# Designs tried in a protein design chat: VH-VL binders against StAR-related lipid transfer protein 5 (STARD5). Part 8

Target 1, 213 residues: StAR-related lipid transfer protein 5 (STARD5), of Bos taurus (Bovine) (a1a4m6)
Amino acid sequence: MDLATAAQVSEAVAEKMLQYRRDKSGWKICREGNGVSVSWRPSVEFPGNLYKGEGIVNGTPEQVWDCVKPLAGTLRAQWDENVNSFEIIESLTDTLLFSRTTTPSAVMKLISPRDFVDLILVRTYEDGTISSNAANVEHPSCPPNPAYVRGFNHPCGCFCEPLPGEPNKTSLVTFFQTDLSGYLPQSVVDSFFPRSMAGFYANLEKAVKKFFG

## First folded at step 14 (VH-VL; from c53 with light chain S91T)

Design c58
Fold by OpenDDE, look of step 17:
Structure c58 (fold): chain C 213 residues (1-213), chain A 122 residues (1-122), chain B 107 residues (1-107)
Amino acid sequence: as target 1 above (213 residues)
Amino acid sequence: QVQLQESGPGLVRPSQTLSLTCTVSGYSISSGYSWSWVRQPPGRGLEWIGYIYYRGSTTYNPSLKSRVTMLRDTSKNQFSLRLSSVTAADTAVYYCARLTVTLYGTVYFDYWGQGSLVTVSS
Amino acid sequence: DIQMTQSPSSLSASVGDRVTITCRASQDISSYLNWYQQKPGKAPKLLIYRASSLESGVPSRFSGSGSGTDFTFTISSLQPEDIATYYCQQTYSTPYTFGQGTKVEIK
């Protein structure tokens, strides 16, 4: 995929992400604790759910971003239990890239390992917010691998937002919208994501402390 | 429903500039999508010329880039094609079409004009 | 540029016959391939996108398959109204390029 096409795709994905962020209606809280709130609503992109995570992470926006950013030198594979590997397949620009993410088996091996191929756009905003904006694509350099079930991310990512007056804290809003594919009971999928998201925030907090504390 | 219609002169002299306009109805060209031109010489295949993004940026076929200019008039809900220094090789039916780019990288032309024949002749 | 090669250039078949057209890309384009139908004197019409997805309103006798470099377009049961030239198109990268077309006629 060339830069011109990828730019249009990623821009559309980023716009969707902003819509999700701005839309305050229809969300149902499914998990709340330790300063993290996970909510969901039916996705309009696929027959599944869109999950939203909201929480304050102890760490500067830069520190938090360094832990979650999908760029070269990312730390995410080192702390995120749901990530075995993160590979940059191709970089179109410093903020637009193709990636492959692999995940371990989950839920007592009910969910076999997945891989995801995504186009990711990193966007910075005037208020200091940094966002990742991702959606699944195909890439010739990354065909399906029998060792993994190919999953599909619909528009997903995060917003790392500065908190006025709190330079050592970051408002982190995450959106998960993933079709895990395969033959999985919906109940398993529905229970997996809220737990996974809560775990994401907990592990991120530990990671920031570990790397920057 | 979205409709596209080409308009412009059907005859252009060599070395002159071919000018066509596409009028879009049923959708604002400033609201989304990309708006493209495709041509087809008589009895031949299809060649993509370029598109103008709904935000105004353009992308052209490299083979025609030096001669192609695409503009838009949002007030009239129109976009246009200019092809300079035409020769007989530029004789073709010219189509305007809507270019859809999905969230997942799929690209296709889903709505087309009926086409406009432009003949280059002295 | 990515070259698209269709085969055959033309074919003639009987009503009810299964028709198969192939398209080969000069490089791997994943599934970013479309199929269009163009009837005489008309603009192309989108039939299949993303290699195998049927466009809304298109009869189910039309189908597409393939990924990478080799793609197939199929009409399961050829109808008289299917007389047209069919084109494959890659949209993996600009410039978007078309195959040379396959002219389908009825015997």
Scores: ipSAE 0.908, ipTM 0.943, lowest interface PAE 0.5, mean pLDDT 96
Fold by ESMFold2, look of step 14:
Structure c58 (fold): chain C 213 residues (1-213), chain A 122 residues (1-122), chain B 107 residues (1-107)
Amino acid sequence: as target 1 above (213 residues)
Amino acid sequence: QVQLQESGPGLVRPSQTLSLTCTVSGYSISSGYSWSWVRQPPGRGLEWIGYIYYRGSTTYNPSLKSRVTMLRDTSKNQFSLRLSSVTAADTAVYYCARLTVTLYGTVYFDYWGQGSLVTVSS
Amino acid sequence: DIQMTQSPSSLSASVGDRVTITCRASQDISSYLNWYQQKPGKAPKLLIYRASSLESGVPSRFSGSGSGTDFTFTISSLQPEDIATYYCQQTYSTPYTFGQGTKVEIK
């Protein structure tokens, strides 16, 4: 995929992410505790749910970003229980790239390992916010692999936001809308995402302490 | 409903500049999509020329890049093609078309003008 | 540039016949391939995008398949209104390139 084509695709995804971040209506809380809330609404992209995670992480925006960034030098696979591997397949720029992510078995092995192939764009904003913006694409170097169920990410990522007056804390807003594919009971799917998102924040808090504390 | 309409001279002399304008109705060209030109020599296939992105950047077919300029006039909701140093080989029906990009890398042309024949001859 | 080669260049078939057209890319384009119909004197019309997805309002007798370098377009039961030239187009990477076209006629 050439840079101009990828730039247009990724720009469209990033605009969707901004729309999700700005829209305060229609969200239903499904899990709340320890300073983290997970809420959901029906996705407009597919017949599934869009999940939003919101939480304050004890760490500077730079520290938190180093733990979550979908870029070279990320710490993500070292601490995130839902990321077995993160591989950069092709970089078009330092902030626009194709990735393959693999996940382990989950929910007592009811969810088989998945792989995801995404186009990823990282944006920076005038207030110091950094966002990751990802959605499913195909890539010739990553055809379907029978060792994995190929998942499908609809627009997803995070907003890593400085908190005014609190340089050692970070607001992290996450968006997740994934088709896990395969034949999974809806009750398994509906229980998995909120639990995994809450666990993500707890493990991120520990990771920031471990790597920077 | 979105409609595209080409306009411009039907005859251009060799070595001169071919200029065409596409007028868009039903959608603001600065609000989304890419706005493209495609040409078709008589009796032959289609050749993509380039597009202008709604934010203003341009991408051109490398085979034509040295001769192509695309501009827009957002106040008139128009985008234009200029092709310099034309020869008889540039005789074609010129189409303007909207280029749609999906969130997942799918790209296609969904709205086309009816086409405008431009003949290059002495 | 990614070259797109269509086969055949023209064909004639009877109403009701199954028609197939092939398109080959000079390199792997995954499934980023479209099919257009162009009737005489008119602009192209999108029929199929992303190799196999049918555009809204397009009759179900049209279909597409393939990935990588080899793609097929099929009209399951040819109708008189299907007289046209058909083009494949890759959109994996600029320049977006078209096949040479396949002219379909009724015997």
Scores: ipSAE 0.723, ipTM 0.878, lowest interface PAE 1.1, mean pLDDT 93
Fold by ESMFold2, look of step 17:
Structure c58 (fold): chain C 213 residues (1-213), chain A 122 residues (1-122), chain B 107 residues (1-107)
Amino acid sequence: as target 1 above (213 residues)
Amino acid sequence: QVQLQESGPGLVRPSQTLSLTCTVSGYSISSGYSWSWVRQPPGRGLEWIGYIYYRGSTTYNPSLKSRVTMLRDTSKNQFSLRLSSVTAADTAVYYCARLTVTLYGTVYFDYWGQGSLVTVSS
Amino acid sequence: DIQMTQSPSSLSASVGDRVTITCRASQDISSYLNWYQQKPGKAPKLLIYRASSLESGVPSRFSGSGSGTDFTFTISSLQPEDIATYYCQQTYSTPYTFGQGTKVEIK
């Protein structure tokens, strides 16, 4: 994919992410606790759900970003239970790239390992917010791999937001809408994402302390 | 419903500038999509010329880049093609078309004008 | 630039025949390929996008397949209204390039 086409694709994904971030209505809470809220609504992109996670993380925005960024030098695979590996396939710019992510088995091995091929854009906003914005694409260097079931991310990512007056805290808003592919019971899928998102925040809190003090 | 219509001179002299305008109805060209020109020389295949993104940036076919300028007039809901230093090789039917780029990298032209033949001759 | 080569350049077939057109890309383009139909004096019309997805309102006798460098377009049962020139187009990378076209006629 050339830079001009990828810029258009990724900009459209980022605009979808902003729309999700701005829309306060239509969300149904499915999990709350330990300062973390997970809510959902039906996806308009595929027959599944769009999930939103919200939580305050004890760490500076820079520290939190280093743990979650989908860029070179990320710490993400070292602590995230749902990321076995993160590989940059091709960089078009410092903030626009193609990636392959692999996941481990989940839910008592009912969910086999998946791989995901995504186009990723990182944006920075005037208030210091940094967002990641991703959706599935194909890439010639990442054909189907028999060790994995190919999954499909619909517009997803996060907003890593400074908390005014609290430089050592970060507001992290996450969005996920993932087609895991294959045959899976709907009840398994519906329980997996909220639990994984709550676990993500708990593990992120631990990771920030581990890596930055 | 979205409609595109080309307008401009059907005859242009060599070394002059070919100018065409596409008038769009049923959708604002500043609200989305990319707005493209494609040409087809008589008896030959299709050649993509370039597009202007709804936010204003342009991307041109490298084979034509040194001679092509695309602009828009959002108040008239129009976008235009200027091709400088034309020769007989630039004789073609010129189409304007809407270019769709999906969230997943799929690209296609979904609405086309009827086409306008431009002949380059003395 | 990615070159697109169609085969054949022209063909004649009878109503009801299965028609197959091939398109080859000069490099791997994944599935980023479209098929258009162009009737005489008209603009092209999108039939298939992303190698195999049928555009809304397009008859089911049209289909596409392939990935990488080799692609096929099929009309399962040729109809009189299918007289046209058919073009493949890659959209993996700009410049978006078209095949040279395949003219389909009825015997």
Scores: ipSAE 0.721, ipTM 0.871, lowest interface PAE 1.2, mean pLDDT 93
Fold by OpenDDE, look of step 14:
Structure c58 (fold): chain C 213 residues (1-213), chain A 122 residues (1-122), chain B 107 residues (1-107)
Amino acid sequence: as target 1 above (213 residues)
Amino acid sequence: QVQLQESGPGLVRPSQTLSLTCTVSGYSISSGYSWSWVRQPPGRGLEWIGYIYYRGSTTYNPSLKSRVTMLRDTSKNQFSLRLSSVTAADTAVYYCARLTVTLYGTVYFDYWGQGSLVTVSS
Amino acid sequence: DIQMTQSPSSLSASVGDRVTITCRASQDISSYLNWYQQKPGKAPKLLIYRASSLESGVPSRFSGSGSGTDFTFTISSLQPEDIATYYCQQTYSTPYTFGQGTKVEIK
C-alpha cells in the first residue's frame, strides 16, 4: 500500500477514533478500580464490543507515550504482558507505518498466540495530545503465519492527553475493539478484555515509574 | 442518493486544455470521500486519472500528472478536471466517480457519472 | 505500476452457464481487488470489492475469490442481463489500475 492510499485509510481511522472519544453515550462500566475505568458498548464495526479505558497515569504525556507507543524497539514490549513483539513491516513516514504485533497465549492457554497486522498513525495535536491510531490491514510482506492466529484490530488506539496544571500526569484514554478470531467462546473474550485493559493501566503505571521515576 | 454528472465541451482541439466538471448531488464533497476521474478511450479499457480528497489534496496518475489539474468548488458541490496539451490519444469517455476508502484499506469506486465523451480533433 | 491481466479477453456462453474470469496482478496486492461490470454505453458498476465481498444489491450469482496475485470472478448462472464487459481493478497502490476487460456475450 502506497503513501497516498495509506494516508487516507489512516485519516479515516483517526477520525473514527476521535468520534469514539467524543461520544459519551451508550458506555457501560464493566470494571472500575485503582483510578481506572473500563467501559464497553457494542461495536458498530464488527459483531463484538468496543472497550474504552480511562485513567490518569503518573508521568508526563511524553513519558507515558514512550511506554505505550506501539513501535518496534520501544518500551511497550518490555512491560506489556499482552505483547511479545512489535515489528515494523514497512515505514511510510515517521508517523505512518505498518506493524506486526504478536501476543502470547492467554487465559490459561485458551487463547492461543495471535498476531496483528495494522496500519498505525501517530498524531500529535496542538494541545499536546499524542495519539496512536490503528486498524488492521493486509500487507504482502506479512502473510498469515501458522504459528499465530491472525487477529483483527478494528479502529483502536490511545490518547495521551495533558492535564492542565498537572505536568507530571497524563490522562490516558484507550479504545480497543479486537476480533481475536479463532473458535473462542464469546464469554471468554468478554471477560478477557476488561481484565486485560485494567492490567494494562496497572502495568503501565509501574513501567513509567520504572523507566522514568 | 448520491449522484454524479459530468459536464463540459465534447470537442477539444489538439494542444488545448480539456476541461470537465462533475456535479455531485445527494452528498457534500467537503464532507468525506475522494472524488475521482476515470477515462475510457473508445473500445478500450479504463484508466484512472486521479482524485481530489475531500480535504482538498490531490493524487494523480503519474502518467498524466504533468498535465492534470483537479480542483473543487465546495460552494457548488463540484469538482473539475483539467487536462492540458491534449492529443488524439486523450479522446475518451470521461467519468467522474466517488472513491471510497474503508477503515481497513479497501478502496473502490461505488458511484459513477454517466460519462462524457470528449473528442480531440482539429 | 501494477499491471492487471485478465483472461480471457472475451467469451461466449449460454444462459445458465457458469462463467469464470481470471485476473492476475504483476505483484502481490493482497485482497485489494475489485470487479466491475460495464454494460454497453454505461458507466462501470461495482460488483465485488476486497476480492470477495459482494456489493449491496448485487445478485448472489456473482462472486469473487483469490488473494495475492491470482483472482477469479464467477457468474454461477449466466443471465441475459449479464452481457457486459467485466474489469478487475487493483487498489493496493496508486495508480489504481484496471485489467483490460473481459467481454461476456451470450450464444
Scores: ipSAE 0.910, ipTM 0.948, lowest interface PAE 0.5, mean pLDDT 96

## First folded at step 15 (VH-VL; from c49 with light chain S91T)

Design c62
Fold by ESMFold2, look of step 16:
Structure c62 (fold): chain C 213 residues (1-213), chain A 122 residues (1-122), chain B 107 residues (1-107)
Amino acid sequence: as target 1 above (213 residues)
Amino acid sequence: QVQLQESGPGLVRPSQTLSLTCTVSGYSISSGYSWSWVRQPPGRGLEWIGYIYYRGSTTYNPSLKSRVTMLRDTSKNQFSLRLSSVTAADTAVYYCARLQVTLYGTVYFDYWGQGSLVTVSS
Amino acid sequence: DIQMTQSPSSLSASVGDRVTITCRASQDISSYLNWYQQKPGKAPKLLIYRASSLESGVPSRFSGSGSGTDFTFTISSLQPEDIATYYCQQTYSTPYTFGQGTKVEIK
């Protein structure tokens, strides 16, 4: 995919992410505790759910970003239990790239390992917020691999936001809308994402302390 | 219903500038999509010329880039093609078309004009 | 530039016949390929996008398949109104290039 086409695709994904971030309606809380809220609503992209995670992380925005960024030098695979590997396939710019992410088996092997191929854009906003914005694409260097079920990410990512007056805390808002593919029981799918998102925040708190404490 | 319509002179002399306008109805060209030109020499295949994105940026076929300019007039809901220094090789039916670029990298032309034949001859 | 080669350049078939057109890309383009129909004197019309997805309002006798470098377009049962030239187009990267076309005629 050339830079001009990828720029348009990724800009559309980023605008979708902003819409989700700004839309306060239609969200239903499905998990809340330990300073983390997970909400959902039906996805407009596919017959599944869009999930939103919200939480305050003890760390500067820069520290939190280094743990979650989908860019070169990320710490993500070192601490995130749902990321077995993160590989940059091709960089078009410092902030626009193709990636392959692999996941381990989950839910007592009911969910076999997946891989995801995404186009990723990183944006910076005037208030110091940094966002990641990702969605599925195909890439010739990443054909289907029999060791994995190829998943499909609809617009997803995070907003890593400074808190005014609190330089050592970060507001992290996450969005997931993932088609895991394959033939999985609906109850397994519906319980997996909220649990994984809550676990993500707990593990992120530990990671920030470990790497920057 | 979206409609695209080409207009401009059907005859251009060698070394002059070919100018065409596409008038769009049923959708504002500044509200979305990319707005493209495609040409087809008589009895030949299709060649993509370039597009102008609804936010204003342009992308041109490298083979034509040195001679091509695309502009828009949002008050008339029109976009235009200028091709300089034309030769007989530029004789073709010129189509304007709407280009969709979607979230997952899907790209296609969904609406086309009728086409306008431009002949380059002395 | 990514070159797109269609085969055959022309064909004749009877009404009701299955018609197959192939398109080969000079490099791997994943599934970023479209098929257009162009009837004489008319603009092209999108039939299939992303290798295999039918555009709205396109009859189900049209289909597409393939990924990578080799793609196939099929008319399952040729009808008189299908007389046209068919073009593949890659959209993996600019310039978006077309195949040279396949002219389909009725015997």
Scores: ipSAE 0.675, ipTM 0.861, lowest interface PAE 1.3, mean pLDDT 92
Fold by OpenDDE, look of step 16:
Structure c62 (fold): chain C 213 residues (1-213), chain A 122 residues (1-122), chain B 107 residues (1-107)
Amino acid sequence: as target 1 above (213 residues)
Amino acid sequence: QVQLQESGPGLVRPSQTLSLTCTVSGYSISSGYSWSWVRQPPGRGLEWIGYIYYRGSTTYNPSLKSRVTMLRDTSKNQFSLRLSSVTAADTAVYYCARLQVTLYGTVYFDYWGQGSLVTVSS
Amino acid sequence: DIQMTQSPSSLSASVGDRVTITCRASQDISSYLNWYQQKPGKAPKLLIYRASSLESGVPSRFSGSGSGTDFTFTISSLQPEDIATYYCQQTYSTPYTFGQGTKVEIK
């Protein structure tokens, strides 16, 4: 996929993400604790759920972003228990890239390892917000691998938002709507994501402290 | 319902500039999508010329880039094609079309104009 | 540029016959391939996108398959109204390119 096409695709994804971020209706809280709230609503993109995570992370927006950013040399794979590897398949620009993410088995091996191929756009906003905007694409350099079940990310990502008057804190809003594919009971999927998202925030907090504290 | 309609001269002299306008109804060209031109010489296949993004940026076929200019008039809900220095090889039916780009990289032309024949002749 | 090669250039079949058209890309384009139908004097009409997805309103007798470099378009039961030229198109990268077309006629 060339830059012109990828740019349009990623722009559409980014717009979708903003729509999710701005839409305050229809969310149901499914998990709350330790300063993190996970909510969900039915996805309009696929027959599954869209999950939203909201939490304040101790760390500057830059520090938090450095931990979550999907760019070369990222720290994500070092602290995120749901990520075995993160590789850049192709970089079109410094903010637009194709990636492959692999995950370990989860839920007592009920969920076998997955891999995800995504187009990712990093966007910086005037207010200092930094976002990742990702969605599933196909890439010739990354065909399905029998060692992994290919999952599919519908528009997903995060917003690292500055907090006025709190320079050492970051409002982190995350959106996930992932088709794990394979043969999984829906109940397993429904229980996995809230727990996984809560864990993400907890581990991120520890990571920021470890790397920047 | 989205509709596209080409308009412009059907005859252009060699070395002159071909100029066509596509009028869109049922959808604002500034609200989304990319807006494209595709041509088809008589009895031949299809050639993509280029598109103008709903935000105004353009992408042209490299084979025609030096001669192609696409503009938009959002107030009239129109976009246009200019092709300079035409020759007989530019004789074709010219289509305007809407280009859909999905969230997952799928791209296709979903709505087309009826086409406008432009003949290059002295 | 990515070249698209269709086969055959033309074919004639009877009503009710299964018709198959192939399209080959000069490089791997994943599933980013579309199929269009063009009737005489008309604009192309989208039938299949993303190699195998049927456009809304298109009869189910039309289908597509394939990925990578080799793709197939199928009409399960040819109807009189299917007389047209069919084109494959890659949209993996610009410039978007079309196959040379396959003219389908009824015997």
Scores: ipSAE 0.885, ipTM 0.938, lowest interface PAE 0.6, mean pLDDT 96

